# Ledger of designs, part 21: VH-VL binders against Photosynthetic apparatus regulatory protein RegA (regA)

Target 1, 184 residues: Photosynthetic apparatus regulatory protein RegA (regA), of Cereibacter sphaeroides (q53228)
Amino acid sequence: MAEDLVFELGADRSLLLVDDDEPFLKRLAKAMEKRGFVLETAQSVAEGKAIAQARPPAYAVVDLRLEDGNGLDVVEVLRERRPDCRIVVLTGYGAIATAVAAVKIGATDYLSKPADANEVTHALLAKGESLPPPPENPMSADRVRWEHIQRIYEMCDRNVSETARRLNMHRRTLQRILAKRSPR
Below, E stands for the ipSAE of ESMFold2; O stands for the ipSAE of OpenDDE; V2 stands for 0.75 times the mean of E and O plus 0.25 times the DockQ between their complexes.

## First folded at step 21 (VH-VL; framework fv_teclistamab)

Design dd4 (from bb6 with heavy chain S30R K66E S67D; at its last look DockQ between E and O 0.34; V2 from the best seeds 0.65)
Fold by OpenDDE, look of step 21:
Structure dd4 (fold): chain C 184 residues (1-184), chain A 121 residues (1-121), chain B 108 residues (1-108)
Amino acid sequence: as target 1 above (184 residues)
Amino acid sequence: QLQLQESGPGLVKPSETLSLTCTVSGGSIRSSNYYWGWIRQPPGKGLEWIGSIYYYGSTYYNPSLEDRVTISVDTSKNQFSLKLSSVTAADTAVYYCARELWLGDYYMDVWGQGTLVTVSS
Amino acid sequence: SYVLTQPPSVSVAPGQTARITCGGNNIGSKSVHWYQQPPGQAPVVVVYDDSDRPSGIPERFSGSNSGNTATLTISRVEAGDEAVYYCQVWDSSSDHVVFGGGTKLTVL
């Protein structure tokens, strides 16, 4: 949502964005600038690491899957160079394991794509155990489940048997679900 | 450079199902930053959004068309498709596929050239 | 359903400034995107997120959005700017992509 939210940033407002998708990166950068951050962008793990080493920022948003490698490598460099850096990790796959891994190596938070600029900002600025406000139009439980199944299905290269196994679901049940339209 | 190309029959009979495919080239449809959408434009009229799909199959549709529309994705072929059932003359239009850039809001940054589909007996 | 309203046509002389409006309830709280569609061609985004321009779009194209009206401004209009322009928003309450009716810009 395009709500102009004003956030209180620290004295150091430097933000590194790492994503190999240029249009997305540009759009996100502009959105974050509007929110008061001072942006630097990287389009690769190599570039992200270089920037992190040379000018460690106060904040960072890192895509985990980059063309030249794993964004976790950038996270590691950031943690080494600036332990107080607030790092939000983005991923398109939304795997729990990936989220846990990101947190374990020092990420402040994990967000699954798609994530909007407000969510990113909230994650970056969150203090303590503060939960972000619920979305204005949350997906139904059925929709969330359905999307999860679809995501796993794609991750398994659309192999029904493998997907069923991973989801601990009967193959026939999965087939029925996959044959149905997305729930509202 | 990302390119989208629509393909399918240019003529469909009334009551039949319109089927189109959009082929994505110069980039992967497996992008977490985009949806993939269908938009149509009747001759001499404005743009109408039909629906969109995420790379792992999540869809949302125009309510006015929802009952007749099915959008699917084939990541292995780097394609996504549109099916519109029970077509009438009112469904005659240029059909565009587009990439929808998502960041809490959607806009279409890359469009296909469009393909005319005429519904006629 | 959310509705966007555009004037059906705007005429401007070469070198002058064209302004195309897009009306919507509290549209200022949304992100507005603008597309240019030359005759017989596919639409091309010329302004996104109210006022941002894609690479390759001339600085003559600018956008603003406040209150109930978004505006696409085309300065120093050229003959090549003749096209139909559409505003577009995403309505989060209904998960809909919504287009305006389009405005035909005629360069006199």
Scores: ipSAE 0.756, ipTM 0.895, lowest interface PAE 0.7, mean pLDDT 91
Fold by ESMFold2, look of step 21:
Structure dd4 (fold): chain C 184 residues (1-184), chain A 121 residues (1-121), chain B 108 residues (1-108)
Amino acid sequence: as target 1 above (184 residues)
Amino acid sequence: QLQLQESGPGLVKPSETLSLTCTVSGGSIRSSNYYWGWIRQPPGKGLEWIGSIYYYGSTYYNPSLEDRVTISVDTSKNQFSLKLSSVTAADTAVYYCARELWLGDYYMDVWGQGTLVTVSS
Amino acid sequence: SYVLTQPPSVSVAPGQTARITCGGNNIGSKSVHWYQQPPGQAPVVVVYDDSDRPSGIPERFSGSNSGNTATLTISRVEAGDEAVYYCQVWDSSSDHVVFGGGTKLTVL
């Protein structure tokens, strides 16, 4: 099984993982090493960018939320330094708009957390021909935002004040958004 | 560093509901890589998993307890809770909460110190 | 339901190697995790994903998993290793956590 993955990886098996969750980063790094990748890890935007500049990898997995900033900054350096890098971004539950933004900036694909090492491997090894086609009814940025707000609202058991607090917006602003139909 | 602490009554009467809370400190319960679980250990016996919850509310339960157990999360208080209804002496145990690191399956990478709950008249 | 079987006890002299087994049908297809529980304390993970160690766990703790048996190996055993050891898997067919019954390691 490891022989098949190494052959599929081609000549350059380098993989950069960027995530500030150290236990998760270590678990994922070991799992990917067993799958034939040659790992480098970073726990910050600054560290990730430094590695991407000095030793641009063939593959990368980048968490978008990092303590010292936005993981998209690492994606940008990776794409600039190595245009053929396969970049998978990890995104939090219900953050589809962030995942779409990552693809627009140059990520190859995205995965939602909680993640599975097989899912990460499959996403990294997809050859572009595996990219999903545009949906028949594509989701607009406004619709994605509206769906995110609805998800948080349901999580708060439809408590408007709690939802507004979690979204860092005024209650009245949220009430206006909730009163409207889904954007197209 | 992240710490877990169980709290709740140490004595519960038969047929009543056992209720425990786990407080998460030094980290956020809203962590996408983790489930949050309850495990118990009757005195002198082995570990028994009760159930786990993701911070958005999805749950897994031990089928042997499923009809009596509810696990819930309160992200605003950074806490998750266990309710076990209709208890008997067989439910006397040390109850642990744990953080469960997920990557297609999970293991408990952080444990609470445990709290003994005795079911007695 | 999926069952994990451990011997109730293992005894070893200091400086020698302890091997604690965890038996299960086709356990080699699962990821096995191991916990150390010293007397009167909460469990602590010592090996995860068959053979990987969390930060701070010494290299003398190691693991393997194939066929129907997973094994926790503790080389150069010290008195401080005396504890009960549990194996654990996730049974994906039923979405359950399963623990073994525990093995008491006695250091002679």
Scores: ipSAE 0.764, ipTM 0.905, lowest interface PAE 0.8, mean pLDDT 85
ESMFold2 (binder alone), look of step 21: mean pLDDT 93; pTM 0.952

## First folded at step 22 (VH-VL; framework fv_teclistamab)

Design ee1 (from u2 with light chain D95N; at its last look DockQ between E and O 0.26; V2 from the best seeds 0.68)
Fold by ESMFold2, look of step 23:
Structure ee1 (fold): chain C 184 residues (1-184), chain A 121 residues (1-121), chain B 108 residues (1-108)
Amino acid sequence: as target 1 above (184 residues)
Amino acid sequence: QLQLQESGPGLVKPSETLSLTCTVSGGSISSSNYYWGWIRQPPGKGLEWIGSIYYEGSTYYNPSLKSRVTISVDTSKNQFSLKLSSVTAADTAVYYCARELWLGDYYMDVWGQGTLVTVSS
Amino acid sequence: SYVLTQPPSVSVAPGQTARITCGGNNIGSESVHWYQQPPGQAPVVVVYDDSDRPSGIPERFSGSNSGNTATLTISRVEAGDEAVYYCQVWDRSSNHVVFGGGTKLTVL
C-alpha cells in the first residue's frame, strides 16, 4: 500500500505538518515519511507561517487549534505563497460550517480528528470540489458518540433524514453508522 | 510534562465495586489525539487492557470484562475513572492509567505509576 | 480474538544483541508497539509503529515487522535493559488492545 501511494505522488513531495502536539506531530510525520513525503514540521502558527513563507510546500496538513493562534492563518500564507498547495486542515470540529470556512480560506479539504495516516493521505490526494464534501467516513462516526446517535434516532421515531438533520450529519453517513455495531 | 496519577482505595472487599480515578496534570484530557485507558497487571503476570475512553465519552472495553466495567471522564476535573463491579480475588492487580496516542490505532505513550488494589475480606 | 505470542525469556551477555519476537497471524499488516517494564516499575514505550522510537529512547533499540513475526532488537545490551518486554497491537476487527504475554530479558 505505501508503494502505491508513492507512485501516485507528484514530482514535488514536500509536506508541511503544523501541530503543537509534539508526540502526535512526530508520529504523523514518520507515518507520512513512510508514504513517500518529504517532511517539514512546525509546532506553532508562527513557525508554520515562517516555513510556508521560506519554503512553500506542495502539501500541508494544518491543525486548526494551536496554542499561539488559529491554524487557518497558516493556510492563508500557504495559499498566498503557493496557490497549488494541497492543504488539509485537521479539526476537532466536524460541522459543515467549519468545513466550508476552511475551504473558503484556501484549504483543499478538512479532516476530523481522530484520524489515521491513510485518511490524511487520501485527503491530501483526493480530487474534489472547492467546497468539501460532507463527511463520509463511517468509521470515524462509529467511534464518537454511538449512544448519542442511537438516542437521537429513537427520539426521531427512527426517521433517518430527520435524525441526520438534528445531528448536522449527511444522511448516507448516518445510515452507515446505524448499520454498524457499537464500537467495542 | 504530562503526568498521570492513579488514586482510590487499595483494598476492596469481594463482590463490591473497585473504583479508581486517574488525574491528568501538565496537559489536558480534552485532546482530540488521545484516548485514556486502564490496564492492569496481576502480581507476577502480564498486562491486561481493561478499556479506553475518548474525552467526549466514547468507550472501548476488553470483551472479557465488558459486563463489569465502566470507564468515565470528567473534563472539568481533568480526570477519568474506572469502576469494576463484582470483584473477586482474581481482580487483585496493579492498575495503571495511560494516555493512548491515536493514529488509526493507539499505543500508550504515558503511563501512571500504578496502584495496587487487593481484593480481600 | 487476536493472539500475540512471545517467548517467556531471553538471556544475553552484556554488549551483545537481544532479539525478542512477537508472533501473530499476519502481524506484518499491523502496527506493533513495544513496552519495557523494569522490575517494580510502570511500562514505558520503547518502539512504536514497528520501528519508530520515542524521544529519549537510544538508537540501540530498534524494531522490525513482517509476515507473522515482529522483532524488538536491543544492541549493545546493558544491565539496565533487564526488564520484561511486551508487544502490543490494536485489533481493528474487534476494537480492542492485545498485549503479548511478555518476555523477560536477563542480562547475564
Scores: ipSAE 0.803, ipTM 0.916, lowest interface PAE 0.6, mean pLDDT 85
Fold by OpenDDE, look of step 22:
Structure ee1 (fold): chain C 184 residues (1-184), chain A 121 residues (1-121), chain B 108 residues (1-108)
Amino acid sequence: as target 1 above (184 residues)
Amino acid sequence: QLQLQESGPGLVKPSETLSLTCTVSGGSISSSNYYWGWIRQPPGKGLEWIGSIYYEGSTYYNPSLKSRVTISVDTSKNQFSLKLSSVTAADTAVYYCARELWLGDYYMDVWGQGTLVTVSS
Amino acid sequence: SYVLTQPPSVSVAPGQTARITCGGNNIGSESVHWYQQPPGQAPVVVVYDDSDRPSGIPERFSGSNSGNTATLTISRVEAGDEAVYYCQVWDRSSNHVVFGGGTKLTVL
């Protein structure tokens, strides 16, 4: 990994990581520290909310799927306590709806797992609609298409007809796609 | 605590298919942070990566073995499996399954104990 | 394919420092991981991401990576450190996990 990348962090380099996977959390935390962030970690929604309330960070990375609940709850607290917090939500496959919801309520961006520290950093620091660098292990074209469709579907409040219209595809085709599981 | 255990026949005849299963306990194979890999080690030799699978079914294979290797995952059983076809004596090895922690790349943070598979007539 | 080169063996007296090298083209730009494999046992990661240690691994184990060489350093070597050590990287160009050939550490 290109750990020698220099990122321009703000004056406040505080970063909250929320993930209930300890090994992953530890690895990500160290990776982000090497990139100049000042880390706090939480392994639950409850802990994440507590930290967000007590010490609202400048940056946050939040897993949406946590053992004790939904990471969206942490996102909400962050947005309330610090509206300028740059929040990136991490999500596994099948949680695109939640990811879109997170962005709607104020998350800066979302990343699908697996993701690397550079992708996370870029997402956190992205200004405007800059395109992120290509991932080292890009998703298949089919997966990208599927996720795109899902995203649009959620943005259309799960209105199939509206989604189909926006995607310029036949309604039946969209229904078939939506009925299928995530491609590899 | 997460544990991995390899299972399958310890003896396979030449030209047949080696089949192993790794059972994951103490954690879910459906974690989005991990790949699940197979590594083998011929007697007295080094480690060789065979392939890895993600919980949703995407795979990476060693190019030298790709044509003979199939890795699959069964989330309902919390298992993933290895099939290696057309085996020869060169495929005799201790086979390990491992959890691979991903963050741009991955390392194996949890290993099974390994199982010896001998290819012999 | 990407190749990692390790010396086949390193010998060290108890209490001394062992250094095991892993050579690779521009390996310093990659993340290197190290495994310890005692005789008859499965490998265990002792260093990951060049220099990070898993929980439970003594501070005697450290790693560095720059240029074309990664190094695993084991200070104050003990008899129990006798094992084969492997370096490992992920080759992004080929989506391949690559292991070094392994280094047998003998404690004299």
Scores: ipSAE 0.854, ipTM 0.943, lowest interface PAE 0.6, mean pLDDT 92
ESMFold2, look of step 22: ipSAE 0.802; ipTM 0.916
ESMFold2 (binder alone), look of step 22: mean pLDDT 92; pTM 0.948
ESMFold2 (binder alone), look of step 23: mean pLDDT 93; pTM 0.953
OpenDDE, look of step 23: ipSAE 0.840; ipTM 0.931

Design ee2 (from u2 with light chain S93R; at its last look DockQ between E and O 0.32; V2 from the best seeds 0.69)
Fold by OpenDDE, look of step 22:
Structure ee2 (fold): chain C 184 residues (1-184), chain A 121 residues (1-121), chain B 108 residues (1-108)
Amino acid sequence: as target 1 above (184 residues)
Amino acid sequence: QLQLQESGPGLVKPSETLSLTCTVSGGSISSSNYYWGWIRQPPGKGLEWIGSIYYEGSTYYNPSLKSRVTISVDTSKNQFSLKLSSVTAADTAVYYCARELWLGDYYMDVWGQGTLVTVSS
Amino acid sequence: SYVLTQPPSVSVAPGQTARITCGGNNIGSESVHWYQQPPGQAPVVVVYDDSDRPSGIPERFSGSNSGNTATLTISRVEAGDEAVYYCQVWDRRSDHVVFGGGTKLTVL
């Protein structure tokens, strides 16, 4: 990983990480600290909401699947307490619909797991419609394409015909793709 | 606390397929933060990565073993498995399963105790 | 293929500092992880991401990585530190987990 990359952080470098996986949370927190963020961590929806309520950060990374509930609840609190908070939601396989919902309610972006600290950082710092710099270890083209297709599929309320139309591909091709596992 | 346990035959004949299963307890294999890997260690030698699998089924294999290795995952049983075909004496080793924490790369943060598999006639 | 080179053995007296090196081409740009393997036991991570330490690992264990060499440093070495130590990286070019050859640490 490119730990020495320079990122343009705002004056407020506060970052809230919400994830109930402690080893992962710790590793990500350290990685983000090395990138200049000032970290607070939460291991539950309850804790994430409490921190967001008390000290709304400039940046937030929220896992949507938490043991005690949905990370969307944390996103809602953040949006309410600090509308300018840049929120990236992390999601595992099968939760793309929830990720799309998060973006609709105010998340800056979403990333599918597995993700790295550079991807997270770029997503947090992305301005407008500008494309972030490519990560040091980009996903394969096939995976990117697959994730894009899944994203559009969810945005179309899982309407295959509408999705196929938007993606300018044959319905049968799309069905085959949707039936497959995530590529490497 | 997460625990990994290798299981399978300790003896395999040459040219046969080595089959091992790793049972995960104290946590779910369907975690999106981890890969699940197999590592082996021949007697008196170093560690060799065999391959890794994500819970959704995507795999990475050691190029030197790719043609003979198949790793699979069964989320319903909270297990993942290793198959190594066409074994020879060179495949005699302690085989470890491990959880691999991913963040751009991964390291093995939890290991099984390992199981010795001997290839012998 | 990416290769990690470790000295086969390092000897140190109790209370002294052991340094185990891991050489690799531009390894300083990679994240290096270190494992301790006591005799007859499974490996345990002692340092990850060059210098981070898991919970439960003593502060005596530290890591650094720059240029072409990563180093695991064990201060105030104890008899219980006798083990084989492995460095490990993820080779981005081949999506391959690579281990060093291991270094046997002997406490004299």
Scores: ipSAE 0.866, ipTM 0.949, lowest interface PAE 0.5, mean pLDDT 92
Fold by ESMFold2, look of step 22:
Parts: structure tokens; C-alpha cells; sequence
Structure ee2 (fold): chain C 184 residues (1-184), chain A 121 residues (1-121), chain B 108 residues (1-108)
């Protein structure tokens, strides 16, 4: 599992983190610095936009819910000022539709909280295209996967550790999935 | 700014249920970055984690206590609670609530001041 | 289950350096957190993620973690540092919080 944490960074290692939760922001910034990024942080939409305008970074991680507004405003400035910026949006429980909208506006990807620093780094460095729009149907592929996970969970008598083992996933990842609403 | 305060009876009779509430002020319990935990400390002894809850309801319990523990959250009151059933004198302890900052693992970055609960007739 | 071992006590003179150890099998692969509990008070985190300090914790508190031992180091020890110190990990296999037994630091 240690080999899964090897990261290849480019020459520009600048990373902007935008989150109004100062203890979380500091912990994440230290973790990302240890992974080779050069950090700037902002605790507001206004701060994030100012940094994005003045010193557009190669990478950004933006929380959508901020005290002074919506982090999508920072994503828009980042995309306009630096079209190749890799932008990951962090979103809370129950906000997956908002995260999809962020990708349509120009975010590279999104992650549901809680997430760890390796997941954030992987999302920033992944070399994929924009995600396609979600299909309109009541049993989308994501919903079928979600329903399968729920079925295994009930089969294990709602034992998270046993469910994670049977699904071959980390317990914390399963907790994140179980905390989400069904995909639309 | 964020503060945690335990409340509940300081005396509980054997075989009954210990019930405590933690009130969160200066911040929201509905936060995606945090879990909310209960830790206890018997007199003269070390810290023992009881369990944790995420604001959407997912719980994690110490396996030695799991059969007797229920942790719940009420986001409308910005509170979470502990119930420990079938108590004995061994459950006499200072009970702390704590905020648990998550990033791949967690540590307790804010603690309540603690409340002594004595199990005695 | 995963066990963390701490010495029961450490004594140092004021102005000297205290080192408090936390032993565990392959603890160097875990993130180790340290709490200070002064007499009659709630614990307070002083080091997290092996070596990082929360805001308000002085630089004389530091930490390291490798192999089977994590260490909390307190340089220029003051009388106010007298407390019990606990190490803690998250055991990701069991999703169980594990504390060490605590180390009483006495300032002579």
C-alpha cells in the first residue's frame, strides 16, 4: 500500500487550498507540503479569488461551502486565469449534485468529505478528461453500485469492518460511501 | 472559539443507564471534517475511548463496550449524547466529549472539561 | 488489539530536556498524536501527525516517529509542563482509537 502513495509532481508545484475551517486547512496544508506541494491558503471566497487572480496556481483544492459565499466563484476565477489549473472540489455529505455542477463549470474533479490527503493528491494528479454528465434514470450505474454496497452492508448486519472486507475497500472509504445519499 | 460541555447526572445507580449530553457551541456539529467522540478516565487510570459519531449518524464503538453503548446526535440542538447501559462501579469515571479532526485518521483537537459520573447505590 | 507502551514516569530538572516514548509494533507507519493532561484538567493535544504542533503550542514541544518508537520531546522544561502525557493512534484495521497508558512527567 506504500507504493500506492508514490506521487510524480511536475515543475510547478504551487497549490492553493481554500477552506474556512482553519484547523482542517492547517492540517491539510501540512500534509500536502509533506507531499511536495508549495502551499498558499485562503479561508474565504474573497481571499481565494484574490490569490487566484494575482498568483494563479498549478493546483487547487476548493471547499464549496464557505462563510462568505460559494467556492464555485473561486473555481471560475481559477479556470479563467489559468486554463490548465488542476482543480479538485471538496464537498460535504448530501451535496453530490453541487459537485457535478462544479465539474461542469470547470473543476477537474470532486471528492466527498471526509477524504484523506492521499485521496486529494491522487485526484489532483490524475490525468483524466472532464466527467460526462450524469444520465437521467432511476437506476444509474452509480446508484446500482450504491445499492449493491447497501445490500452487502445489511447482509453483514451493518458491520462496517466486515462490509469493507467483503467489498475489498478501506473501512474509512466505505464510511464515506455509507454517509452519502443515493446517487441521482 | 468552539467549546464542548458535558452535562448529565453525576450519580447513577448500578444496573441503570448512564446518560450524558455534549453541547457544542461556537461552531456547528454538522461539519464534514469532524467526528464527535466520548472518552472516559476511571479515577487514577488512563484514557479509554468509548466511541465516535459522524453528524449523519454513522457510529464507531470500542469493542469492549459495544454491547452497552449508544451514541446519538441531534443536529437541530447542536448536541450529541452517550448512553451506557447496565452500569457497575467499574464505569465510575470522568467522561469527556471531544471533537475529532479527520484527515486519514483523527485526533481530539478540542475536549470538554469532563464530568465525573459515580456509579453507586 | 494494538497496544501502545509508555514508561509510567519521567523526571527531569527545570531547563533540561524530557523525552517520553511510545512503543508499538511498526508504530513508524502510524500517525502518532500526543496529549498533555495537567493535574485536574482535561487533556490538550500538543503534537499531532508525529511532529506537527497546534496553534499556541510552543516550539519546545516536538515529536518524532520511526520504527517501533515514537518520542515526544520537551526542551527547556518548565514547572508548568508537569502533567501526564498520552500518545494515541488510530488503528485503521479495527477503526479503534488506542491510547498509551500515560507518562507522568515530574519537574524536579
Amino acid sequence: as target 1 above (184 residues)
Amino acid sequence: QLQLQESGPGLVKPSETLSLTCTVSGGSISSSNYYWGWIRQPPGKGLEWIGSIYYEGSTYYNPSLKSRVTISVDTSKNQFSLKLSSVTAADTAVYYCARELWLGDYYMDVWGQGTLVTVSS
Amino acid sequence: SYVLTQPPSVSVAPGQTARITCGGNNIGSESVHWYQQPPGQAPVVVVYDDSDRPSGIPERFSGSNSGNTATLTISRVEAGDEAVYYCQVWDRRSDHVVFGGGTKLTVL
Scores: ipSAE 0.752, ipTM 0.899, lowest interface PAE 0.9, mean pLDDT 85
ESMFold2 (binder alone), look of step 22: mean pLDDT 93; pTM 0.951

Design ee3 (from u2 with heavy chain E100D; at its last look DockQ between E and O 0.53; V2 from the best seeds 0.71)
Fold by OpenDDE, look of step 22:
Structure ee3 (fold): chain C 184 residues (1-184), chain A 121 residues (1-121), chain B 108 residues (1-108)
Amino acid sequence: as target 1 above (184 residues)
Amino acid sequence: QLQLQESGPGLVKPSETLSLTCTVSGGSISSSNYYWGWIRQPPGKGLEWIGSIYYEGSTYYNPSLKSRVTISVDTSKNQFSLKLSSVTAADTAVYYCARDLWLGDYYMDVWGQGTLVTVSS
Amino acid sequence: SYVLTQPPSVSVAPGQTARITCGGNNIGSESVHWYQQPPGQAPVVVVYDDSDRPSGIPERFSGSNSGNTATLTISRVEAGDEAVYYCQVWDRSSDHVVFGGGTKLTVL
């Protein structure tokens, strides 16, 4: 992976990673350290909340689906303790609605898994509503489109008609897309 | 502790379809951090990646095998499977299933013990 | 297709240092992973992401990657280290998992 990307981190480089998957957490933590972040890790909602409460970081990456609960609870604590915290939430399939909710309550952005360290970093460091630079391993156009459709669908409270209208596509087409698996 | 176990016939006739199943235990196949892969090793030779599948069903295949390979996932059974059609003696190998940890690329952090599949008349 | 090149064999005396190379075009820009495969056993990852070690892997195992060569270094080699070692990358251009040809490490 192109670890040579220069990212402009703030003076506070503290990053909290919350994920109950230890191998993944470890790998991501190392990747983020190589990018200049100072890492703390949590493997549960409880641990994530405790760290967020005690030492609110400048940056946070939070998996929304944890064994002991919802990562949104960690997001809430972070927003309360440090409103300027840049929070990226990670989500798997079927949790896009929760990711949208996280953004509504103050998360900077969300990424669907699988994601890489560059995508995470870009999302964390994105200024305003500007689109981050494309990752080294961009998702296929179909995947991007599919995820976008899913996102809009969730934002429309799963109203197919409203979603279709917003996406300027035929209702039947949207229904077919929503019934399909995630593309590569 | 996560464990993977290959199962299927150890003998397949030429031109038939090789079919294997990998059973995952001690963890869920529906993890969003992993792909699930098949690797084979002909006797006395090196490792060859066959393909990998995400729990949603998206797949990556070795281009050299793509036309003959189908990998599928059954989340309800916590299994994923390999089908290799039109087999020949060249497909005789130990077949491994593995968990592929994804973070922009793969490495296989957990392997099954492997199962020998012999293609013979 | 992307190709990884390994020496077919490396021999070392006990207590010495073994170095196994993996050559690839601009491999230094990729993440290289290393697997150990003892005779008759499944492979086990010993180094991932160029230089990181999984839990349980001795510190004697280390990795480096720069330019066109990745290297697995095994210090203070033991008889139990005798195995075939494979390097592996993800080729982003073709979405391939690519393995090297493997290097048989013999402990003399």
Scores: ipSAE 0.850, ipTM 0.944, lowest interface PAE 0.6, mean pLDDT 92
Fold by ESMFold2, look of step 22:
Structure ee3 (fold): chain C 184 residues (1-184), chain A 121 residues (1-121), chain B 108 residues (1-108)
Amino acid sequence: as target 1 above (184 residues)
Amino acid sequence: QLQLQESGPGLVKPSETLSLTCTVSGGSISSSNYYWGWIRQPPGKGLEWIGSIYYEGSTYYNPSLKSRVTISVDTSKNQFSLKLSSVTAADTAVYYCARDLWLGDYYMDVWGQGTLVTVSS
Amino acid sequence: SYVLTQPPSVSVAPGQTARITCGGNNIGSESVHWYQQPPGQAPVVVVYDDSDRPSGIPERFSGSNSGNTATLTISRVEAGDEAVYYCQVWDRSSDHVVFGGGTKLTVL
């Protein structure tokens, strides 16, 4: 079965993509169009904010690292202008603390690159705390999050309280994560 | 305008190590969207993927070449490199470097011009 | 591992349509990319993700992919289209880039 099959969408199929990497943006936009979304694209924080204010979409995918600033500014405008917008942040390796902050400010979820269009679509359409699908990339999303948390823990000299503060999570939650073995 | 340029010796003796460098200009090798790959083409033959590297150092190698291949990256020089050990005449080829744009699979959206490496005494 | 099969050659008159096939087991479930290699030059992508075109590639280049066959179609063929064309997929089960054997397009 082709991975670009049409997913069930809500009545509003509008999707804003914000990423300053033009070849990636074009490839992702075409892949999402094939999945039934109606695309607008932006290559900057400024352009993304303008579209979010003028035509707030039902869905958004936002890269946090943009040439003219931080994509969190777009996430904030999207949440303010359309509280029900489903926002996924795509971010590179090593930026997970910023991605966690994005979720706390209003992103629906985050997804580390590299990711495929099916993973992006699933993240946009997820409706709660349901079990995520099995990862389909060389390193699972759970494994990536686990490894990032371990790195921050080591950076904080294995201080649980400082690590929890830097990750903006409760200390007890972090202790449970640190006590678990790596996801398979 | 991103460009890739292969460099290295055009002649390598049998049993020695083939060593090539790809210099990236007009863009950064440190990008989460891309892998950086080596592809070769023996004279009159088709394309063969050798392997690819991510900017943090993760590699994927063609299983048929894996025992002889090392790909490395130097982000401070905006370069990545190929070493192919124990070469024979069968390793004579044009060697290309390429940028691999990822969205669930690779496609090589930018190629170098290629460099011929001849393995001969 | 995964094998892609292309005809070794295709000949077409100028102004006509060339169709270059890429056969693979259930290739319709893969994203297929097509590269043009003019004589003595490096490959250049002409179609990606089955049917999408990079900027600067004329609309007369198009692609399709279903079942066991992907097809690159070049309408209104010009002499400058003479090249070898390669299809390519990513084999997820082995983390392996696979190229087809190449098809030489000759413009009569």
Scores: ipSAE 0.703, ipTM 0.873, lowest interface PAE 1.1, mean pLDDT 85
ESMFold2 (binder alone), look of step 22: mean pLDDT 92; pTM 0.942

